# VH-VL binders against q9vpl3: the designs that were tried, part 246

Target 1, 224 residues: q9vpl3
Amino acid sequence: RGKINIQRPKAPHYERARVVAVTQPKYPELPKAKSCFKTRAERTQQQQENPYNEIIAREVRNWLDHSRLVAFFHLSSITADDIFRVRVQLHKQNLHLKSYGSKIIEQAVKNTRYEAIVPLFHSNHCIVFSPDPEKTAALLRIVRRVPQMVLLGGIVEETMLSRNQLVAYAQMPGLHAVQAQLVQTLSQAPGHLIQQLQAHQNSFVQVLDVHAKNQMNEETPKST

## First folded at step 8 (VH-VL)

Design da78 (framework fv_ontamalimab)
Fold by ESMFold2-Fast, scan of step 8:
Structure da78 (fold): chain C 224 residues (1-224), chain A 121 residues (1-121), chain B 112 residues (1-112)
Amino acid sequence: as target 1 above (224 residues)
Amino acid sequence: QVQLVQSGAEVKKPGASVKVSCKASGYSFTDYWINWVRQAPGQGLEWMGIIYPGDSYTRYAQKVQGRVTMTADTSTSTAYMDLRSLRSDDTAVYYCARDEGIYDSYYFDYWGQGTTVTVSS
Amino acid sequence: DIVMTQTPLSLSVTPGQPASISCKSSQSLLYSDGKTYLYWYLQKPGQPPQLLIYEVSNRFSGVPDRFSGSGSGTDFTLKISRVEAEDVGIYYCMQSIQWPYTFGQGTKVEIK
């Protein structure tokens, strides 16, 4: 439950500069004797001794498990101010922009169903999470104006999608309504989206009818 | 070119609800935020909340949180503000205002004409 | 919440004379992006507010050059070099650095 403070704090520079290697203490001079590196347990502890890496990896896995929309981006050089503006705009849409080190992501997804995403993170990257897949269109509109963020692919409703498939999904406003209707049929919940779509169709037909009638009819010029 | 047209004046009794509309024209309705601001008689401006019509994301001012719902109908390019459990101190002119706040700035560039809501018994 | 304080609350100005309105915020409106989130609006009698100045000193489209904004941090000023009859109304400053967005209490400008 680490949410971005939307109060526009002035301290995002630390997050941009944060490097997992910096949080992990490095002893400058190692002892001549390696007596401390003798047991498998000790070696395992040394390899995974940074508790922050494990905590962050768990956080990443939690985000992946509880988000119905996950989008992966290559991130080119961008100023802290610009990325913070993007982060705020995304947060208003319930879209959460996160940046994690490649080693942390690999640790989080190794031996899980998400392991297939590891190759996406060989270079500079960021991830956007949301519990709401309807936000895919909003996400793509926002990042379209951020050339430093290049869409690589994502996960929608636990299904891995390529860049082109995510773009196609964003252009199908009825797809989520169909999925919601299926769930509602099983649970017998009300069909709000169906009602909204019917209202939309009726409004569109009425607009076309009015427009056609106005074009056929010539109004006499009205005087002052 | 850009125009926001609001619904007509309303007179309500305490405890009732009011739904004010704001019809947008002259721009892409789903690409801009809509703010709601009210002004009590002889008083200053008070921010009520904001909605993004493209996906219906909303944020409300603390004073009205729990009593207000903001919605948008993209088929008619119309935003709505529904305020429940009306009190006499909700008597005000309610304005909608377009907010560019996608990338560049968070400011209100175009405003509706206002809707007077009077709450009296 | 950020508190916005305007002074004076009322001004009576002879046509052609200058007018100056001050706006003070309870905390800095300068953000880490180098921008200051301070705006000025004018509400003419019987009309909705209209944008005059955005980000401290930039005139909105169609706003006459007699209007200018200045300031930094927590102290801001709106100046009208030569007040005209069309400038009568209530002037508001606003901050949008954080939610909730807040306004000053307003400054009424009247022609003497």
Scores: ipSAE 0.000, ipTM 0.425, lowest interface PAE 12.3, mean pLDDT 75

Design da79 (framework fv_anetumab)
Fold by ESMFold2-Fast, scan of step 8:
Structure da79 (fold): chain C 224 residues (1-224), chain A 121 residues (1-121), chain B 111 residues (1-111)
Amino acid sequence: as target 1 above (224 residues)
Amino acid sequence: QVELVQSGAEVKKPGESLKISCKGSGYSFTDYWIGWVRQAPGKGLEWMGIIYPGDSYTRYSPSFQGQVTISADKSISTAYLQWSSLKASDTAMYYCARDAGLWETSYFDLWGQGTLVTVSS
Amino acid sequence: DIALTQPASVSGSPGQSITISCTGTSSDVGGDNYVSWYQQHPGKAPKLMIYEVSNRPSGVSNRFSGSKSGNTASLTISGLQAEDEADYYCSSYTSSSTPYVFGGGTKLTVL
């Protein structure tokens, strides 16, 4: 910064300045005037034109394209220290925990084979990436200590898997032929996968509700 | 060879402290949780607690919370179970086991040979 | 300290089939595929026989099978042999404050 070079003659510059000054009131652009009351269309256009969002969306696409393992989690409130410890343990296994805004994810996967994952990211979320699909078991054992991270599903070798399918895949890490067969057999329809993932979330909530009710029913009053 | 090797049998008196060990070999020790399971003479298996060796995060059964301490030293691939003051009721076989369980499952695929702890006066 | 309910003993003759039940609640046995089974011979450490309700580890005979219905899981041993005589324990994950529970154990006697 501070290195400004302008090469203009004084006489032509003066005349030009007068012309510009006369036209300036015709389109008086005052940043303050437009700061608070933008139309929905203007807000949407500004968001689409934000170069930062496009840079991060390209980063997300790069992670998706170069990772043979991608796992999706719902993320509840967690301290910075706790999530840092998880990141450290994951990094030792070549597992990379990332968090991105839902609009950035939508921009990254729009018109790709992964567009169906967008609904998973409407609430708080995080994603784990790895080039090593055999690390799925290590991933799940590490995150099991973190009740704030709830597995939703993933992508293995470009194939979308539900939570249960991803867990099943993790049980067979040393058997390449069996792993390939499992991936291909269980999960060829991304739209169906999203429906299954949403159904599993609802099932999990129902199980917790039933458990709470059963705990109350199992409790017997103390007798004197 | 993938194995868990536990320390030898112990004979102690009530009130004494004790620390028993469980050493993993042939696998990445920090990739798996280690659980401790108690079996009193002629009785069934009781889950005591579990530790993640990578950061020593522990979870205990309510029955054993405050009665024992589970710890690990990842530099030597060893987990520990410790008592500050033994009671006669602590007489049991103690197993360590590797938890291969993933997201919402738990199962112990590899077990130590067991450490017999006898507490008597 | 939540224990799963198993029968104390079961018996059978060589070549027959026997079934051991394991009853819990909707948050453990009745939940997802949370159940595992262990075999313990006298004086030895337990051995994993079944995990996630019905999966067998490598090296476990196909005579052993697992299933569940509602809040009850079952271990079935077909073609019963003398070496099957042991104690059998079920185990389950649970979403409660105690994430691991064992059943009370079942002694299998081969007559």
Scores: ipSAE 0.309, ipTM 0.629, lowest interface PAE 3.2, mean pLDDT 79

Design da8 (framework fv_anetumab)
Fold by ESMFold2-Fast, scan of step 8:
Structure da8 (fold): chain C 224 residues (1-224), chain A 121 residues (1-121), chain B 111 residues (1-111)
Amino acid sequence: as target 1 above (224 residues)
Amino acid sequence: QVELVQSGAEVKKPGESLKISCKGSGYSFTDYWIGWVRQAPGKGLEWMGIIYPSDSYTRYSPSFQGQVTISADKSISTAYLQWSSLKASDTAMYYCARDEGIYDSYYFDYWGQGTLVTVSS
Amino acid sequence: DIALTQPASVSGSPGQSITISCTGTSSDVGGDNYVSWYQQHPGKAPKLMIYEVSNRPSGVSNRFSGSKSGNTASLTISGLQAEDEADYYCSSYTSSSTPYVFGGGTKLTVL
């Protein structure tokens, strides 16, 4: 049956999103590998059913259903002030940066056309949503200033694109580019798209692992 | 048409300050990065740095970090390259250029005519 | 030193084909499609000839082509003309904190 948001997506209003961004704690949350006792306690709690997760999963599904552009990023450690500046720049272009837990994303996309994206979110991640696919170029130019955000791939007009395909789409002019890229993507074997996205993620993790000689001496590349 | 117009040639003495300009027209100035490229007399091109005019975010070449300041005024679609204290070794042609690149496809599609800076003692 | 290596000079006769090489590392030239090529005539600003290894901007002759193999990119100019005499620079960007870099430049002489 029809959704009640026919006029516009069920996205949070700009004022609500702005308030959430401004009022968020400035200090980063506790790293996942910081404490063995806390990590184990958190894992035990995570086994419990959480009704809150269903509500947020519905929000994620609404963003996916009503966004014509969705971009997926791996996210390295970044300060609250830096990510806030990025959110502000993106919002000016009608681009909405969101971060959700991997279990919530899995719950949101299960039994949908988007189920294939779940493997991308096994590590730290964020997602950018927009109703306007013509903003792909603006998105990529903005995130270029944020080395902590690494493009994994995206969805344009409900069609899954690899990193290279999304970059190529951004460089094409107008309506004919949309048609050409969608036809090309639809003709590809689904497994190849997922393998390309995961290969890029693995390459980036390898680079971070080498980088971590003095800073991150643990098996978890993201733990600083 | 897209055009980048740079300020005129400058003749300065060591120790003086200088600010040269690059005005963009014919496109949305805040949507593109602006880079600065130096060319010493008889030498090749050397990238100095780049600025995103929308929020004035900058990245510098290690060779020029701390030696120059890149800035932009989006209200007049103008980028700037500035020295607090010039040296004779700063004598060069300075180009500004628009970066058409997207994500990891970095390249300069339109170039200013260049500003010759001569620093003599 | 120069991060990208180009020959200092190359020469050819009208109608001939020549190739200019640009050698870097796996994190720049050998990485993704980072390579661009610029033409500079004496006293003029550089002009973009090739971007993303092999793409030509509007207005650039089909005589100019770009390619890449491993850590070496190549600019090939076919059907050499007197107007092609210029300095040619390759450039590349990396995804690291290391910035954009140019090659040392190659002077093309049309004999």
Scores: ipSAE 0.289, ipTM 0.617, lowest interface PAE 2.8, mean pLDDT 78

Design da80 (framework fv_anetumab)
Fold by ESMFold2-Fast, scan of step 8:
Structure da80 (fold): chain C 224 residues (1-224), chain A 121 residues (1-121), chain B 111 residues (1-111)
Amino acid sequence: as target 1 above (224 residues)
Amino acid sequence: QVELVQSGAEVKKPGESLKISCKGSGYSFTDYWIGWVRQAPGKGLEWMGIIYPGDSYTRYSPSFQGQVTISADKSISTAYLQWSSLKASDTAMYYCARDRGVYDTWPFDYWGQGTLVTVSS
Amino acid sequence: DIALTQPASVSGSPGQSITISCTGTSSDVGGDNYVSWYQQHPGKAPKLMIYEVSNRPSGVSNRFSGSKSGNTASLTISGLQAEDEADYYCSSYTSSSTPYVFGGGTKLTVL
């Protein structure tokens, strides 16, 4: 509707409401920049709790609780057709590719053993879940074909593993001795795991650029 | 028992087409990459390219991109290396090999016996 | 022009130890555990001897060992035997341009 907010005429009840508002006891408030900035900061800090986010966070916790294999990937720009094909190939191996917002992941793992993974999700990411840790080798062979997915690390049998440790596990998934060695390694240096994963993520972003360029050359070769 | 069996020796003339094969057995063919390696007479090993049979995704060495085509037929567990027009310089032993690597390592753990290709007039 | 540099030949006597070097760049040999070693006898297909720098496949003698320092990987053969006489190739996955490269090969002579 036009011009409704250009002129506001006075009404009898308006003057009455004004008098009542003035006499009502309430905390004194200064509409200064400080008050405005505090309210804005508080609104930003106190994200409105979305009940749908808690439902999805519960789904994430359920996946973590029922998966003996969880793998974390950086995800570069990928077409809907390509990611669908990857999801189908993974699903055939009981591997479930999921994408969640960083805030949902933070809510899901807050106050859990897995809280340390939160920094991995500051950039574009995806997660693969499976109840079957023997599928780690199948997972890595499939994603090796997908240069947009870069392995950051994972969780196997509730143990956090770096990229290299997860690859090593995939080579010999049936050997209990290898699993015990990886658990021992993490127990001695758990504080460095996330730092190692993030450092390798940066290196792999550079590798992805080279691989993407190579794939473009392979797809549309001009000559030999 | 893992085995890669390659097609028999070929004698061709320049300009002819050729397709050689590599059949895998004793393992899940679609779960492993298959690489092709060339060895010219008296020379070293040259990596040509690799294929993931599950979706026929290929990667080539720059030296062989556009010179050859790598393909696979997962229904018969067979990988192929083919030329549209052979040259005398294509005379070499050609090996197929299975990559045991799971991510960013590519060790070839089982090799075919090799296919000798001779291109002469 | 080759990504991985090996000596053309090495020699040793029975019972001695020899080492074959393989030099690349920080994106291949100097990167992660990308290095493999192959043995090739005349007229035969190559055989994987070492993978991921230092791992030995089942059936490979413990006389063969691998190591790496910076951009150089090494294959060491201890207790050298006549049957070790062969060509040896290093190889690496590469994170830069091509996913796989071989070294030029080293002819081992047991004298």
Scores: ipSAE 0.075, ipTM 0.542, lowest interface PAE 3.8, mean pLDDT 77

Design da81 (framework fv_anetumab)
Fold by ESMFold2-Fast, scan of step 8:
Structure da81 (fold): chain C 224 residues (1-224), chain A 121 residues (1-121), chain B 111 residues (1-111)
Amino acid sequence: as target 1 above (224 residues)
Amino acid sequence: QVELVQSGAEVKKPGESLKISCKGSGYSFTDYWIGWVRQAPGKGLEWMGIIYPGDSYTRYSPSFQGQVTISADKSISTAYLQWSSLKASDTAMYYCARESGIFEAYGMDVWGQGTLVTVSS
Amino acid sequence: DIALTQPASVSGSPGQSITISCTGTSSDVGGDNYVSWYQQHPGKAPKLMIYEVSNRPSGVSNRFSGSKSGNTASLTISGLQAEDEADYYCSSYTSSSTPYVFGGGTKLTVL
């Protein structure tokens, strides 16, 4: 409320000591054992990963294990209402939009065939999971209306696919045999796949910069 | 057999309200986005906005946000474009169009015949 | 008014080939196969001629072809016929707040 007068005169020393003792915010006192002395168990625990992270990493592994379709997206700034609408649309198609921290993803995929995905999560990201790979077409149809979500690649039937390979998979007729054959044909070595995923990240940074500039330009013209 | 059929031409005065329609047939109406495109007399195409009829989620062009309302009634496979108060500058041909399926990616593959809206004093 | 840049007009003779350009940015035309082309005859609704830069819908003549280089897409019409006289619009999906943008349109005249 109101303006703060920075020219406020100092109170006299003897009165200041009294006023400070009464009105100064109290500092919570921590027990010395907690602040100055740490137990052996506490020291050991400080060197271990946070238990919360392992619980969430287990959730991520569960999603990966029970999903035949996993799609990775870069996520730019989006409103709570917009992301909620996207989640509702996806959920109706048995598609589950999740967001996890980079450290949790790293813990979840450590010592698995999916370790190569870790670099994708050093920036803002989200993942869509589904037990039904036939929903890839529905996923791409929904997400192409969400410019804040940019497809980086995915996993179909435990096989890593680049963005272009995932799009090709989605365009195949709804024949399970044909789609499985495509996945096998498009399979890539891990080194080559990492290169493709890095290319998508670099392209995405450029796309985001242009998106931000286009959004500014679209908002500057005043509608009459 | 896949088609979009729009309501007939309208002649209105400034300040009047109007709701025009776009009925889909021959396909699963709730599985495709419906867009609205405006064309002023002698001018080019302007994208106005889209709706997903399955849950009525809408996105608007910044130029048209707050100027029009897009809605849909999935029970009768019909999308709508509505004005609360028309202006002379709203005089245009209005098209509805279906976003193509994922196999055809980014494009509007089926178009309505257009609804001419004339707003004059 | 932000739009994709097209020439206002282009002309050719029957049997000739013509090309119409469409220039945008890296987030639309220069992006991932976002470009579509529409044909519009006077008093008629637009018709999709090309999608994803170079693909033709069923029923569209193979005389129509699309390509792009960088931020510029091109529609080429070979073996020009009188019925090709129309306005041609490019469009692109964008990563901007407006998911779809149109070019200004090109009027094709067949001499």
Scores: ipSAE 0.007, ipTM 0.485, lowest interface PAE 9.5, mean pLDDT 76

Design da9 (framework fv_anetumab)
Fold by OpenDDE, second read of step 9:
Structure da9 (fold): chain C 224 residues (1-224), chain A 121 residues (1-121), chain B 111 residues (1-111)
Amino acid sequence: as target 1 above (224 residues)
Amino acid sequence: QVELVQSGAEVKKPGESLKISCKGSGYSFTDYWIGWVRQAPGKGLEWMGIIYPEDSYTRYSPSFQGQVTISADKSISTAYLQWSSLKASDTAMYYCARDEGIYDSYYFDYWGQGTLVTVSS
Amino acid sequence: DIALTQPASVSGSPGQSITISCTGTSSDVGGDNYVSWYQQHPGKAPKLMIYEVSNRPSGVSNRFSGSKSGNTASLTISGLQAEDEADYYCSSYTSSSTPYVFGGGTKLTVL
């Protein structure tokens, strides 16, 4: 009694095979689950200049053009909650924290004076904008709370600054303070200069007087 | 002129609670971190913690974590250091100081006059 | 534990130059530029003398200078005066969790 090979059943008789073939229910092919992953081609085709990206790029440019202070930060494993908290604090100081995609930044700064910032945006990043460069110190004090925000650099008064330069800038007295100091120094300078000039003149007069007295003493003939 | 004025000397017994104050003036109080530093008699300076008065964000030294509470009232430009239960070992001079440092720079440019806390049975 | 080591005491005569050292136990102590120095007279609050290794605040005499080499920061006082007699503390940034560490202090005596 030949072992019925359950794995490879003998082909049924021709007539039976025909009946089975005709009676097999034709089930509609289940729609192939659209792979959630857009093919590179689909991604590239959808890279049709998303009008939305253009709008955002324009927004970024607008922020850059109207900000006197721009700071760039890398975000290292920061939570949404932490970002929100720091955003609120920054906002109270009229500092605006924004996050944009690298491609958007590239588009925004293409053929502009800001093109040099593109390399800063290869990872998770955020940008802080302010119309007031004097808020640099405030910004850098606030971000102490969030070690996940790593300062990369910034733009102050249209000048790109490194991290260290931005920190140094923040530590400088404000322009008005410096001006005030200069004015004070300049206002004191004439008094000091006058004093120094007068001191020299007085010293000179004293020396001349001593010289004159000595000459008079030499001209007094010893009346033998 | 920037000034930090601390509350007066305190004499307490072990187990008592205490809250000392530090009032800032002459600058924007909410823009600068305030730190507390302990100095035991004849000993060196020891950092306790710092607070950002704007939102009362606080950081403590590990040695002082849970031992003290730092707080601030920005409406009156005042920072506080408090104990729930004093120990004899808490006898020290306590200084508040303004942190002028930016980002990774940490240093105190203005200091309060200090508050002497004496805890004795 | 990150510690800053200072000499317990230093002495000098009026007019001399003295140096107080502050040495960190770790290469990360103070980073490259985050050392500060404080002067404390007896019964007085500390006063900032140097920040960020070599910067002097307004009102601090130019006789005070700071430097750093390797893991050692130095405070130099030139033209030593009687009023310079005080305790001096160095401080450094160490980590994000512990931003302040003080040295043990150095007593400067003017002879």
Scores: ipSAE 0.734, ipTM 0.873, lowest interface PAE 0.7, mean pLDDT 87
Fold by ESMFold2-Fast, scan of step 8:
Structure da9 (fold): chain C 224 residues (1-224), chain A 121 residues (1-121), chain B 111 residues (1-111)
Amino acid sequence: as target 1 above (224 residues)
Amino acid sequence: QVELVQSGAEVKKPGESLKISCKGSGYSFTDYWIGWVRQAPGKGLEWMGIIYPEDSYTRYSPSFQGQVTISADKSISTAYLQWSSLKASDTAMYYCARDEGIYDSYYFDYWGQGTLVTVSS
Amino acid sequence: DIALTQPASVSGSPGQSITISCTGTSSDVGGDNYVSWYQQHPGKAPKLMIYEVSNRPSGVSNRFSGSKSGNTASLTISGLQAEDEADYYCSSYTSSSTPYVFGGGTKLTVL
């Protein structure tokens, strides 16, 4: 679509009132005093019908549908300057780093073939989109220098791939037809793939926990 | 044609500074990591460190951290290895090499011809 | 420094097959596909022969093959030729601080 007809929608006067059935936009109205003291959980429940979330969810669906490469990462604490430099390096390769809230991701993939990826976004995450799947190798070389970004898996030509499968795909540069055939051959059931992706993330968390405990043991020698 | 061309042989005295170079051609220099590998006379290969030229991010072997400096100038597709003060034990052949490893593997696909550094005592 | 264990020397006659071993631990050689192999002729730079355990770069003869079993990787050269006489080094990732660790090297003699 080249044009948007209504970009700043407001509550218009509906001349078709005779067929109108609860068509007025629902924007949650809450007593101000109660709203100021709501917990994050209560706020999250109330925002379930927020039109803003649906608009951004549609943007995410469009990225998923129009990108031939989508890569999913766990994201540890990183400075604004560092992530900006990564984003600039990726942009030079037509790779677009995006971060969306878990609720928006859930709404975007609900009732789609990608619904199974929702558990990957329970913690800090980011996604890289590209219309150019031959840039997968460039993506992974850039990310190697960013230890805060841990590859979980991805989608190439609408096929969900584990971390190892995505790496294998990246190793066939210049063989576009063979790469397309490889993607079709590297098929896994959605449930099995999600288990592998979750196991990888859990393994990474365990490695970080073990590393932290080992560092504490090195700093605090036990002498009794 | 991918090629790494290193600077010529050097003969130095202990205490002198030295900077040797490795120029990449035939590929996008900033898209690949460049490593430095040392080989003492009659000995095996020993990794010193690597650099990602796009942002000059470096990683050093524990044995060489603080002993050498690795840098790169992406405008001329050149990586450098530098000593502030040479020692006789620095006498060795020094190779630069391009790392083609993807994400969770590390290997060198193309190597420079080597720079022989001789430090006389 | 952690070193990967290779035999100091191996020998064979033209037309024979030889195997060079590279032994590490479960964290390096026995882990993921971390092993690469390099050939070095006297006075020359090393050349990549095998990467990620068993993959062969373009231009490397099909006589060279790589494999691993447990904590030991192997480079096998079939149909041995005089020009195969060289030093061979394995390399593996061991940790984030030592992502390139080379074995001690193996001198191959073609008799």
Scores: ipSAE 0.473, ipTM 0.741, lowest interface PAE 2.2, mean pLDDT 80

Design wa1 (framework fv_ontamalimab)
Fold by ESMFold2-Fast, scan of step 8:
Structure wa1 (fold): chain C 224 residues (1-224), chain A 121 residues (1-121), chain B 112 residues (1-112)
Amino acid sequence: as target 1 above (224 residues)
Amino acid sequence: QVQLVQSGAEVKKPGASVKVSCKASGYAFTSYDINWVRQAPGQGLEWMGWISPYNGETNYAQKVQGRVTMTADTSTSTAYMDLRSLRSDDTAVYYCARDEGIWDSYYFDLWGQGTTVTVSS
Amino acid sequence: DIVMTQTPLSLSVTPGQPASISCKSSQSLLHTDGYTYLYWYLQKPGQPPQLLIYEVSSRFSGVPDRFSGSGSGTDFTLKISRVEAEDVGIYYCMQSTQFPLTFGQGTKVEIK
């Protein structure tokens, strides 16, 4: 009678063996070391705490899918008027400056071939997108007037490039065959490119650590 | 490596038209605007206009507006300047020049060798 | 249109001596963005012009340090500290602060 009742008794006797097999534990679980990990349910809940993050992450994926040029920058403090002027100059060249939170970028690139870029976005950052990779030279010319924007690297034709490789690409001749050959050569060593990008990030972090340590030594180091 | 190579000299009658070509090599053609500058015999430089090979947008000097058309073919990395209704005072060497400038800066870091256009009866 | 006026129109210089060329604009070349868009070009005999100085005082790549640009507002100067034989030609100033782009009349520099 009806679907309103919360519980019903189990009907067949033969179903008992199946229930016992499913509910019987094999052996006791050993206690886990204390850690700051989340249960599956907690991870699922965190992903759904802000549904707008998924909408924005989808926007980022859309930009990545429709852009043949993506450039990553560290962004220092800049006035609203100055960044507006930068956006206008970039827009004239079909270059689109976007800023997204680090967690949104992580969510957007998770389980994709670009997941390795996440560490680049721990500090203040921005990204420039374009459907036209030939605009790399124009991008770098515009940004040289903006000392607050420091090039970290990029993606050209779905291939990850370091800062130096992106600069080299920008200087390539207008012959598409030469550019295609460069991208093909670079795509043959994806592990090396990812390592190179991470090494650059690590070098920057190491410089900051040395500066911090020097400041501590100058002020008064603590004993341990 | 980087260069702009222009078409050869032309001799035209008054009322005719001339089309000068400017072939780019050694750089990303669509990343730089192309300007056209002319120089009458024994006289100074006169700016005629610019074209963006990226989107085909143009800006012409008022003095030649209505008589000039600038185009660019990205498949051949070639810019063109078509000047119509030629007069004797259009006799000049016509240069194409690449604009290396950024933002509102315009500076011509690479020039073609020039094309002499003579308009005479 | 902004009118660019150069003085002198011709200059004869003994090798190794300095030379100075003035360029005056009919109105200020200071752009609303804070930059001054003035350029200097050299046209050697039988050649197209070549860029020497951009944005008043910046030397283009490969340009010898004997060339220097200075000025502000409406008054600009190109200086050659020691004129050499290869410096012979016609010098032009150009502005891009306002369209149309305009050039000075040119200054002919020759060795005496």
Scores: ipSAE 0.259, ipTM 0.610, lowest interface PAE 3.3, mean pLDDT 80

